Miniprotein binders against Mucin-6 (MUC6). Designs and how they scored, part 80

Target 1, 185 residues: Mucin-6 (MUC6), of Homo sapiens (Human) (q6w4x9r395to579)
Amino acid sequence: GHCSLEGGSFVTTFDARPYRFHGTCTYILLQSPQLPEDGALMAVYDKSGVSHSETSLVAVVYLSRQDKIVISQDEVVTNNGEAKWLPYKTRNITVFRQTSTHLQMATSFGLELVVQLRPIFQAYVTVGPQFRGQTRGLCGNFNGDTTDDFTTSMGIAEGTASLFVDSWRAGNCPAALERETDPCS
Key: E = the ipSAE of ESMFold2; O = the ipSAE of OpenDDE; V2 = 0.75 times the mean of E and O plus 0.25 times the DockQ between their complexes.

## First folded at step 16 (miniprotein)

Design pn12 (from vn4 with R73K R77L; at its last fold request DockQ between E and O 0.66; V2 from the best seeds 0.75)
Fold by OpenDDE base, look of step 17:
Structure pn12 (fold): chain B 185 residues (1-185), chain A 83 residues (1-83)
Amino acid sequence: as target 1 above (185 residues)
Amino acid sequence: SDIEERLEREIEMLEKRLEELEERAKKGGISEDVKKLIEEARELVERAKEALEEGDLFTAAVLLIRAWLKLRKAARLLAEEEE
């Protein structure tokens, strides 16, 4: 399964459903029992301009009981608040520079993350087949059915992205705004 | 717990950073954007402290990350403005 966060406001789920939102919160991208130690992958969005539609991804976070790994748009990688030199390795996670513009987080449990640093901060999430039907968050449920990708944190299927996205926010943040746009444009 | 203590240390670190940035921001010519970021970061730290007191370690951690990011942005912008 491949999930992408591109163009500052575009998301494509594991089931290949594209949608767009504007928000300035931290959102859960991926939760799964397949992630050890209650792990979760999250995305931090912030305003990038003055208008409501000017939002962008500013960091990707992997949070578990053991690790709090932050990959920021300025290429700083931290774990539990402490800056780390690359390549950085924990028990089952390795963060390293893939290319001059890309960082990669590799894991032993079937999660891969590639972060494009420039010109636009973007993220690409890959999960193994063992995650099929066992994921939740903005990346969807990876069950081959796009019609139920917008399932909220409470297990309710939504027809639009706004309420779906808002349900996966962590912290008190402004509501997300859905906008219909071709993600390939 | 170990996690709680770690989060407390992070809070202390962020508070120190906040104070440093606030002092630098007292100088003339600092943009309102930088000031706002600092203010928002402070609010997030306070909320994180509250979450921590309530035992919501997850929320505390998330809030601290946002605070940290805002402070980094503030510091970057401030450095540009001081040049």
Scores: ipSAE 0.848, ipTM 0.927, lowest interface PAE 0.5, mean pLDDT 94
Fold by ESMFold2, fold request of step 19:
Structure pn12 (fold): chain B 185 residues (1-185), chain A 83 residues (1-83)
Amino acid sequence: as target 1 above (185 residues)
Amino acid sequence: SDIEERLEREIEMLEKRLEELEERAKKGGISEDVKKLIEEARELVERAKEALEEGDLFTAAVLLIRAWLKLRKAARLLAEEEE
């Protein structure tokens, strides 16, 4: 299964459902019982320009009871708050420079993350077939059906990306709805 | 616990960095954008401390990540303004 975070705020789910959102928060991309130690993959978005509708990915985070790995847009990698030189290896995670413009986080539990650093900070999430039907978050539920990929953190299928995305906020950030037709503040 | 100890260490590191940037801001000559980022980072660290005291370790960790990112952006913008 493949999930991507591209451009400003474009997402394509494991079931190939594309959508876009404009938020400035930390969002849960992927939760699954297949991730050890209550692991979750998260994405951090922030304002990227003068317009409230201009938001972009600024970091990708893997958080578990053992690790807190942050890959930031300024090309720094940390674990539990400490900066790490690459290649960086734990018991079940390896982060390394794949190319001059890409970093890779490989794991022994079927999660793989490739981060494009330049020209635009983007992320590509790959999970093995053992994750099928066992994922939650912005990357969808990986059940082969795009009609229920907008399932909220409460298990409710929503008709709009905005409500779905807002349900996956982490860290108590305010809900910010950006309307395409709203005038400047 | 081990997780709480790690989060407390991160809070200590971020507070030290915040104090340095806040002191720099008091001397003037920084943009309002940089000042706002420093203030946002302080707010995030304080909220992380509250979450940690309430036992919400996940929320504390997420807030500290956001604070760290805000401080990195502030430092980058400050370097660009001095260039």
Scores: ipSAE 0.796, ipTM 0.902, lowest interface PAE 0.7, mean pLDDT 86
Fold by ESMFold2-Fast, scan of step 16:
Structure pn12 (fold): chain B 185 residues (1-185), chain A 83 residues (1-83)
Amino acid sequence: as target 1 above (185 residues)
Amino acid sequence: SDIEERLEREIEMLEKRLEELEERAKKGGISEDVKKLIEEARELVERAKEALEEGDLFTAAVLLIRAWLKLRKAARLLAEEEE
């Protein structure tokens, strides 16, 4: 399955359901029992510039009991707060420069992440078939049915993205700002 | 735990970097954008320390991610403004 974080604030789930972000927080993108050491993939959204009102992806994070790998739009890669030279390899994870504008995180457990650094920070998540029906978070449940893709962290299937997105906030952030007037529906 | 020890070391590193940045900012002439980022980074560090004291290791780990991002953004913008 494929999940994408594109155009700064757009997400397409593993079951191909598109929606848009409006918040500024760290969000759980993917949790699964298939991820070793209580692993989780997370996405950080913030304003594209301090003075800008629009929200965009600024970092992607893999967090487990052993690792906290952060790939940021400033092109810095850290693990547990320490900057790392590429290629960077742990026992099960390798982060390397795939092209002049793309980084890749390859794993031994069926998760792959490709990050576009420029011109717009974007991320592409690929998971193997063993993850089918065993994912939770912003990338959806990967069960081939889009009607329950917006399953909240409390296990409730929502019809709209707003409550779904807010349920996957991590780190005690304020709720996503609701935009009252947006010409794009 | 090993996780708690790593988070404590990460907080120490971040606090040292943030103190250095705050001292540079005290020289004056910084934009509101830089000031806001420094204040937000400090707030996130204090909340991470509170989460760690309460044994909420996951929240502490997550808060530190955003703290680092705001700190590095503030440092970059400050360096640009100092020219």
Scores: ipSAE 0.769, ipTM 0.903, lowest interface PAE 0.7, mean pLDDT 84
ESMFold2, look of step 17: ipSAE 0.781; ipTM 0.895
ESMFold2 (binder alone), look of step 17: mean pLDDT 84; pTM 0.814
ESMFold2, look of step 18: ipSAE 0.757; ipTM 0.887
ESMFold2 (binder alone), look of step 18: mean pLDDT 84; pTM 0.817
OpenDDE base, look of step 18: ipSAE 0.808; ipTM 0.912
ESMFold2, fold request of step 19: ipSAE 0.666, 0.666; ipTM 0.839, 0.832
ESMFold2 (binder alone), fold request of step 19: mean pLDDT 83, 83, 83; pTM 0.812, 0.812, 0.812
OpenDDE base, fold request of step 19: ipSAE 0.760, 0.761, 0.760; ipTM 0.896, 0.896, 0.898

Design pn14 (from vn4 with E50R T59S; at its last look DockQ between E and O 0.77; V2 from the best seeds 0.75)
Fold by ESMFold2, look of step 17:
Structure pn14 (fold): chain B 185 residues (1-185), chain A 83 residues (1-83)
Amino acid sequence: as target 1 above (185 residues)
Amino acid sequence: SDIEERLEREIEMLEKRLEELEERAKKGGISEDVKKLIEEARELVERAKRALEEGDLFSAAVLLIRAWLKLRRAARRLAEEEE
């Protein structure tokens, strides 16, 4: 299964459902019982231009009870707040420079993340077949059916990307719909 | 707990860095963009402290990540403006 986060705030789910959103928050990309220690993969988006609708990916985060690995667009990698030299290895995670422009996080539990640092910060998530039907978040549920990929954090299938994305916010961010529709900004 | 201790150390580190940037901002002559980034980072750290007080370790961790990213952007822009 492949999920991508590309320039212009475009996302393609594990079931190949594309969508776009605009928001400045941390979002849960992937949760699964296949990730050890209650692990989650998250994406941080922030304002990238002058207009309200210009947001971009600024970091990818793997968070579990043991690790808080941040890969930032300015090419710094941290774990639990501490900057790390690459290659960086834990018992089940290795982060290393794949090429001059790409970093890779490889794991023993079937998650792989490739981050393009330049020219545009983008992320590519790959999960093994054991994740099929066992994922939640912005990358969808990986069940081979796009009709319910927009399943919210409360288990409700939504028809629009905006409501779906807002349900996966972390860290008490404002809802994207309310921001876009507020005439007073 | 171990997680709480890690978050407390991260908060201390970010507050020291934040104080340095706030001191630089008081000198004046910096852009409103940089001032706003510093203010946003301060707000995120304070929210993370409240989340930690409430036992919401996940939210605290997420808020500190955003604060760290804001501080890095502020520091880089400040250095660019002063050169």
Scores: ipSAE 0.704, ipTM 0.866, lowest interface PAE 1.0, mean pLDDT 85
Fold by OpenDDE base, look of step 17:
Structure pn14 (fold): chain B 185 residues (1-185), chain A 83 residues (1-83)
Amino acid sequence: as target 1 above (185 residues)
Amino acid sequence: SDIEERLEREIEMLEKRLEELEERAKKGGISEDVKKLIEEARELVERAKRALEEGDLFSAAVLLIRAWLKLRRAARRLAEEEE
């Protein structure tokens, strides 16, 4: 399964459903029993301008009971608040420079992350077949059905992205008052 | 717990950094953007502390990450303005 976060506000699920949203919170991209130690992949969005539609991805985070890895737009990779030199290795995770503009996080448990740093901060998530039907979050449920990708954290299927995305907010982030979704997506 | 202790240490670290940036911001000539970032970071740290007190370690961790990002951005901008 391949999930992408592109253009600052566009998401394509593992099931290849595209959608757009504007938000300034941290969102769960991927949760799964296949992630060890209650791991979760998250995306941090922030305002990039003055309007509510001017939002962008600013960091990708992998958080578990054992690891906290933050890849930010300024090429800083941190674990537990400390900046790390690349390549950075933990027991099951390796973060390294893939190209001059791309970082990669490789894992032993079937999760791969590629982050494009420039010119636009973008992220690409790949999960192995063992994750099929066992994922939840903004990247969807990876079951081959695009129609149920907008399943909220409470297990409710939504027809639009707005409530779906809001349901996956992390850290008790306030709901966006002026969130927009692209109806064409 | 070990996680809780780690989060507490992180809070202390961020609070220290916040204090440093706040002191630098008091010297004048600092943009409103930087001040706002610092303020937002402080708010996030406070929210994280509350989450920690409530036993919501996950939320605390997430909030601290966001706070850290704000502070880093503030620090970078501040450095540029001081040049």
Scores: ipSAE 0.782, ipTM 0.899, lowest interface PAE 0.6, mean pLDDT 92
Fold by ESMFold2-Fast, scan of step 16:
Structure pn14 (fold): chain B 185 residues (1-185), chain A 83 residues (1-83)
Amino acid sequence: as target 1 above (185 residues)
Amino acid sequence: SDIEERLEREIEMLEKRLEELEERAKKGGISEDVKKLIEEARELVERAKRALEEGDLFSAAVLLIRAWLKLRRAARRLAEEEE
């Protein structure tokens, strides 16, 4: 399965459902019992000044009980807040420069991430067949049916992207920091 | 290793760098964009400390990610403005 985060505001799920959102928070892309140590893949969106988009992808994160690997738009790679030289290898994860414009995170557990650094920061997520029907988050549930791809963190299938996306916020983002509230404030 | 201890060390590292930027900001000549980034980074660090104190390690770990990103962006913009 393939999930993509492109153009600063577009996501295509593992079941090939495209959607768009705007927001300034960290969002859960992928949670699965197939990820070791309570692992989760996440995306950070912030206001970047990109034309035609108010917000864009600025970092991709793999967080588990052992690792907090952050690959950022500024081309810095950290684990648990410490900057790392590439190639960087842990027991189950290797981060390396695939091309002059692309970084890759390879894992032993069926998850692969490719990050395009330039000209626009974008991410591509690949998961093995063991993840089929066992994923949740912005990348969808990987069950071969697009009608329930907008399943919220509470397990409710939504018809629109807005409630779905908001349900996958991480890090206790208040509405005032996540987005400008207008006209009611 | 203890996740809580790692997060405490990360916060200490981040605060040291943030305090340096805040001191530079007090001397003036800094754009509103840089000031806002520094203030946003500070707010995220304080929120992460509260999450950690409450035992919400996941939220603390996640909040620090955005704090670092705001901090590094502030530092880069400040360096560009000083060129």
Scores: ipSAE 0.800, ipTM 0.906, lowest interface PAE 0.6, mean pLDDT 85
ESMFold2 (binder alone), look of step 17: mean pLDDT 84; pTM 0.826

Design pn2 (from vn4 with E4L E22A R42L)
Fold by ESMFold2-Fast, scan of step 16:
Structure pn2 (fold): chain B 185 residues (1-185), chain A 83 residues (1-83)
Amino acid sequence: as target 1 above (185 residues)
Amino acid sequence: SDILERLEREIEMLEKRLEELAERAKKGGISEDVKKLIEEALELVERAKEALEEGDLFTAAVLLIRAWLKLRRAARRLAEEEE
């Protein structure tokens, strides 16, 4: 299966359901019992450029009990907070420069990530067939049925993307403040 | 625990680098954007410290990712403004 994060704010799930993403948080992109050491793939979104109304992908993270690999739009790769020279290899994960504008993270457990650094930071997630029906997060449940792709962290299938996306927040992000005048004035 | 000690060391390094960046910023004219990024990174570090005190290692780890991203963005922008 393939999941894509493109154009700063667009996501296409493993079951090919497209939606647009709006947020300034870290979000769980993929969790699965197929990932070792309680692993999770996550995406960091932040306000982009001059317009603070739009959000864009700024980093992709693989976090487990052993690794905290961050690939960011500034082209720095870290593991557990330390910058790493490429190619960077652990026992199960290799991060390397595929082209001048693309990095790849290859794993031994059926997950691959390709990150486009320029001109727009974008990510492409590939998972092997062992992940079918065993994924959760922004990339969907990979069960061949698009009608339940917006399944929240509580296991509820939503009709709209907003509740789905919000349910996959990580790191206790503060709620976005409305640009409305304070209701008490 | 090993994870806790690793996160505590990461917080120490972040605090030191943010302090150094803030001192560099004071020596020249800088944008409000650089100041805002430093302030946002410091806030994320404080929230990560609170998460660690509560034993929430996952939240602390996630908050530190965003703190590092803001620190590096502030440093890059400051370097660009100094040229």
Scores: ipSAE 0.722, ipTM 0.869, lowest interface PAE 0.9, mean pLDDT 84
ESMFold2 (binder alone), alone request of step 16: mean pLDDT 85; pTM 0.839

Design pn3 (from vn4 with E4L E15L K49A)
Fold by ESMFold2-Fast, scan of step 16:
Structure pn3 (fold): chain B 185 residues (1-185), chain A 83 residues (1-83)
Amino acid sequence: as target 1 above (185 residues)
Amino acid sequence: SDILERLEREIEMLLKRLEELEERAKKGGISEDVKKLIEEARELVERAAEALEEGDLFTAAVLLIRAWLKLRRAARRLAEEEE
């Protein structure tokens, strides 16, 4: 399955449901029992420096009991708060420069992340078939049915993106304001 | 305990770097943008310390990520304003 975070504020789920949101928080992209050591993939959004009310992706995070890998818009890669030179390798994860504008995080457990650094910070998540029907978060449930792609952290299917997105906030942030240009109304 | 010790060390490092950045900012006129970023970074570190005190390691870890991002953004902007 393939999930994408593009254009600063657009998300396409594993089941190919597109939506847009605005927020200034850390959000859970992917939780799954297939991820080792309570692993989760997360995205950090913050205010855009260009426009009055726009927000954009500024970092992607892989957090587990062993690792806190942050790949950020300023092209710094850290693990557990320490800056790392690329290529950076752990037992199960390798972060390396794929091209002059792209970083890749490869794993041994069926998760792959490609991050575009320039001209716009964007992320592309790929998961193996073992994740089918076993994912939760902003990337959806990967069950082949788009009608329940907005399933909240409480297990409720919502009709709009705003409540869905707010349910996946991490780090005790205030709720994002609902935008009227929700493509899934 | 390994996670707790790592988070405690990270908070200590962030507080030291924030103090250094705040001291640099006092020397010259800084924009409101830089001042706001420094204030936001400090608030995130303080909230992370509170979460850690409450035993919420996940929230502390997540808040520290945002604190680092704000701190580095403030440092870059301050460097630009300094010349």
Scores: ipSAE 0.722, ipTM 0.866, lowest interface PAE 0.8, mean pLDDT 84
ESMFold2 (binder alone), alone request of step 16: mean pLDDT 84; pTM 0.817

Design pnX (from vn4 with F58S I65S L69S)
Fold by ESMFold2-Fast, scan of step 16:
Structure pnX (fold): chain B 185 residues (1-185), chain A 83 residues (1-83)
Amino acid sequence: as target 1 above (185 residues)
Amino acid sequence: SDIEERLEREIEMLEKRLEELEERAKKGGISEDVKKLIEEARELVERAKEALEEGDLSTAAVLLSRAWSKLRRAARRLAEEEE
């Protein structure tokens, strides 16, 4: 399965459901029992530098009991608050430069992350088939049915993206606003 | 054909990244493993183009997914060899 965070605040879930929101918070992108050490992937959004009416991805975080790997739009990679030189390797995770404009985080547990640094900070999440039906967060539940992709942190399927996004906040932040899914908006 | 246009853009992005990996590989020397992965990704991209020309969008999408997988594996192996 593939989930993408593109063009500011556009998201396409593992079941290929697109949506857009306005938010300035850290959000749970992916949680799964398939991730070791209570692992979770999180996305940090903040106001766009161009317009106060738009928000954009500024960092991606992988958090577990052992690691807090942060990849920021400024090309800084940290683990547990310490800056790391690339390639950075742990027993199960390797972060390295894929191209001059992309970083890749490879894992031994079926999760891959590719981050585009330029011209716009964007993220692409790939998970193996073992994650099917076992994911939750902004990337959806990966069950092959798009009608329940807006399942909140409390297990309720919502009809609106803003309520769905708000349920996955991982901080004290204002409520997200639903935006049109039109790519030209 | 919104899907067809999306797949065409995806092919262009994949080709550009493969070209950059090939240039990086030339500077550091490459193993047969990296060369094979890049060649397999190229073959999958060409097959995807053929599927698109035939109007088989689902096959094109599957082949591109496999090409991206080969590209990520090649990039990882190349980074390991550059140490």
Scores: ipSAE 0.012, ipTM 0.510, lowest interface PAE 8.2, mean pLDDT 79

## First folded at step 17 (miniprotein)

Design hb1 (at its last look DockQ between E and O 0.98; V2 from the best seeds 0.84)
Fold by ESMFold2, look of step 17:
Structure hb1 (fold): chain B 185 residues (1-185), chain A 119 residues (1-119)
Amino acid sequence: as target 1 above (185 residues)
Amino acid sequence: SEEEKIKEIREEVKKLLEEARKLIEEAKKAGDEEAVWLLEIAVRLLEEALKTGDPERISYALLFLSMALITAAEKLGDPKAVELLEKAQELLRKALEENNPELIKEAIKLIKEAAELLG
């Protein structure tokens, strides 16, 4: 299972359903019982230009009861607020550079994240087969069927990306409804 | 001859890969699942770096291998191996900063010495 977050706020789910959204918030990318310690992968989006409809990925966060690993566009990696030299490891997570522009987080529990730091901050999520049918969030449910990938945090399948994405906000953010009238969304 | 220096580095990395694979087998027999996990990643990174021939990718892969070996060395209580590997990491970071392949060769030598202590 592959999920991607690419420039222009494009997302492709684990079931290969593409969509685009515009928002300035932290969103839950992936939740699963397969992630230890109530782990979740989250994405932070912010305004990327002068237009309110232009947003881009600025950080990826892995959060659990043990760790809060932040990989940000400023190329700093922190765990629980403390900056870390790379390569870095915990018992079940490691973060390291592949090249000067690409960073990887690998885990012993089947989650892998590759982050392109430059020229555009992008992220690529890979999960092992044990996650099949057991994911939720912006990356979808990984069940081989694109028709229910827009399932909200309340378990409701939506027909539009904006309502789906808004349901996965983590924190206080401008409502996605303010952007429904933007023809460039 | 930058090409000759890179060729030498690639040959030394191939030898390191063989030693790392032996250490993976030993870690499996010892039940050291963390070392197995980290060393398997290190082997993959080195194999990928060799395909490119890029000294920068080789240096990042060797930094990771050194961290994986430090993890194993600490569990075995081998402070000499840890010392060698920490020095190798220092050399590799400097090699990346200076674009100096001779520092990569020196780091590989230290990593090989540490791997022998752990075998």
Scores: ipSAE 0.710, ipTM 0.893, lowest interface PAE 1.1, mean pLDDT 87
Fold by OpenDDE base, look of step 17:
Structure hb1 (fold): chain B 185 residues (1-185), chain A 119 residues (1-119)
Amino acid sequence: as target 1 above (185 residues)
Amino acid sequence: SEEEKIKEIREEVKKLLEEARKLIEEAKKAGDEEAVWLLEIAVRLLEEALKTGDPERISYALLFLSMALITAAEKLGDPKAVELLEKAQELLRKALEENNPELIKEAIKLIKEAAELLG
């Protein structure tokens, strides 16, 4: 399964459902029983302009009981608040620079993350087949059905992206706004 | 020439790639799953770097390889190998900063020496 966060506010789920939202919060991208130590992948969005529609991805966070790995748009990588030199590794996670513009987080448990630093901070999430039907969050449920990707944290299927996205907020933040997918905006 | 230097580096990286593959097999025999996991990533990075021959990509790949080998060396209790590889990492970081392929070549020598100790 492949999930992408592109263009500042565009998401494509594991099931290849595209949608757009504008929010300035931390959102859960991926939770799964397949992630060890209660792991979760999260995305941090912030305001990039003056209007409410000007939002962008500014960091990706992997959080578990043992680690809090943050990859920021300024190319700083931290674990539990401490800056780390790349390549960096824990027991089952490694973060390294692949190219001048791409960082990668690789794991031994089937989660891969590629972060494009420039010209736009973007993220690409890949999970192994063992995750099929066992994921939740903004990246969807990876079950081959796009119609149920907007399942909230409470297990309710939503018809709009805004309510779906809001349900996956990791903190107290303003409500997300749904906009029509426009590649020109 | 610059082109000649890159060619030489590519050839040396190819040799390291083969050594890394051998070390993967040794790690498998030793039951060091972490080393296997990391070295496999290193191999992929080296292979990708060789496709373009970009000194930057090569340096990143070698940095990762060095880290992977340090992990293995620490488990084996080989402080000499660790020292060599840490020095290699320093050289590679400097190589990236200065865009200096000669430092890459020096790093490769150290990595090779360390790999021989681990093999």
Scores: ipSAE 0.872, ipTM 0.941, lowest interface PAE 0.5, mean pLDDT 94
ESMFold2 (binder alone), look of step 17: mean pLDDT 86; pTM 0.861

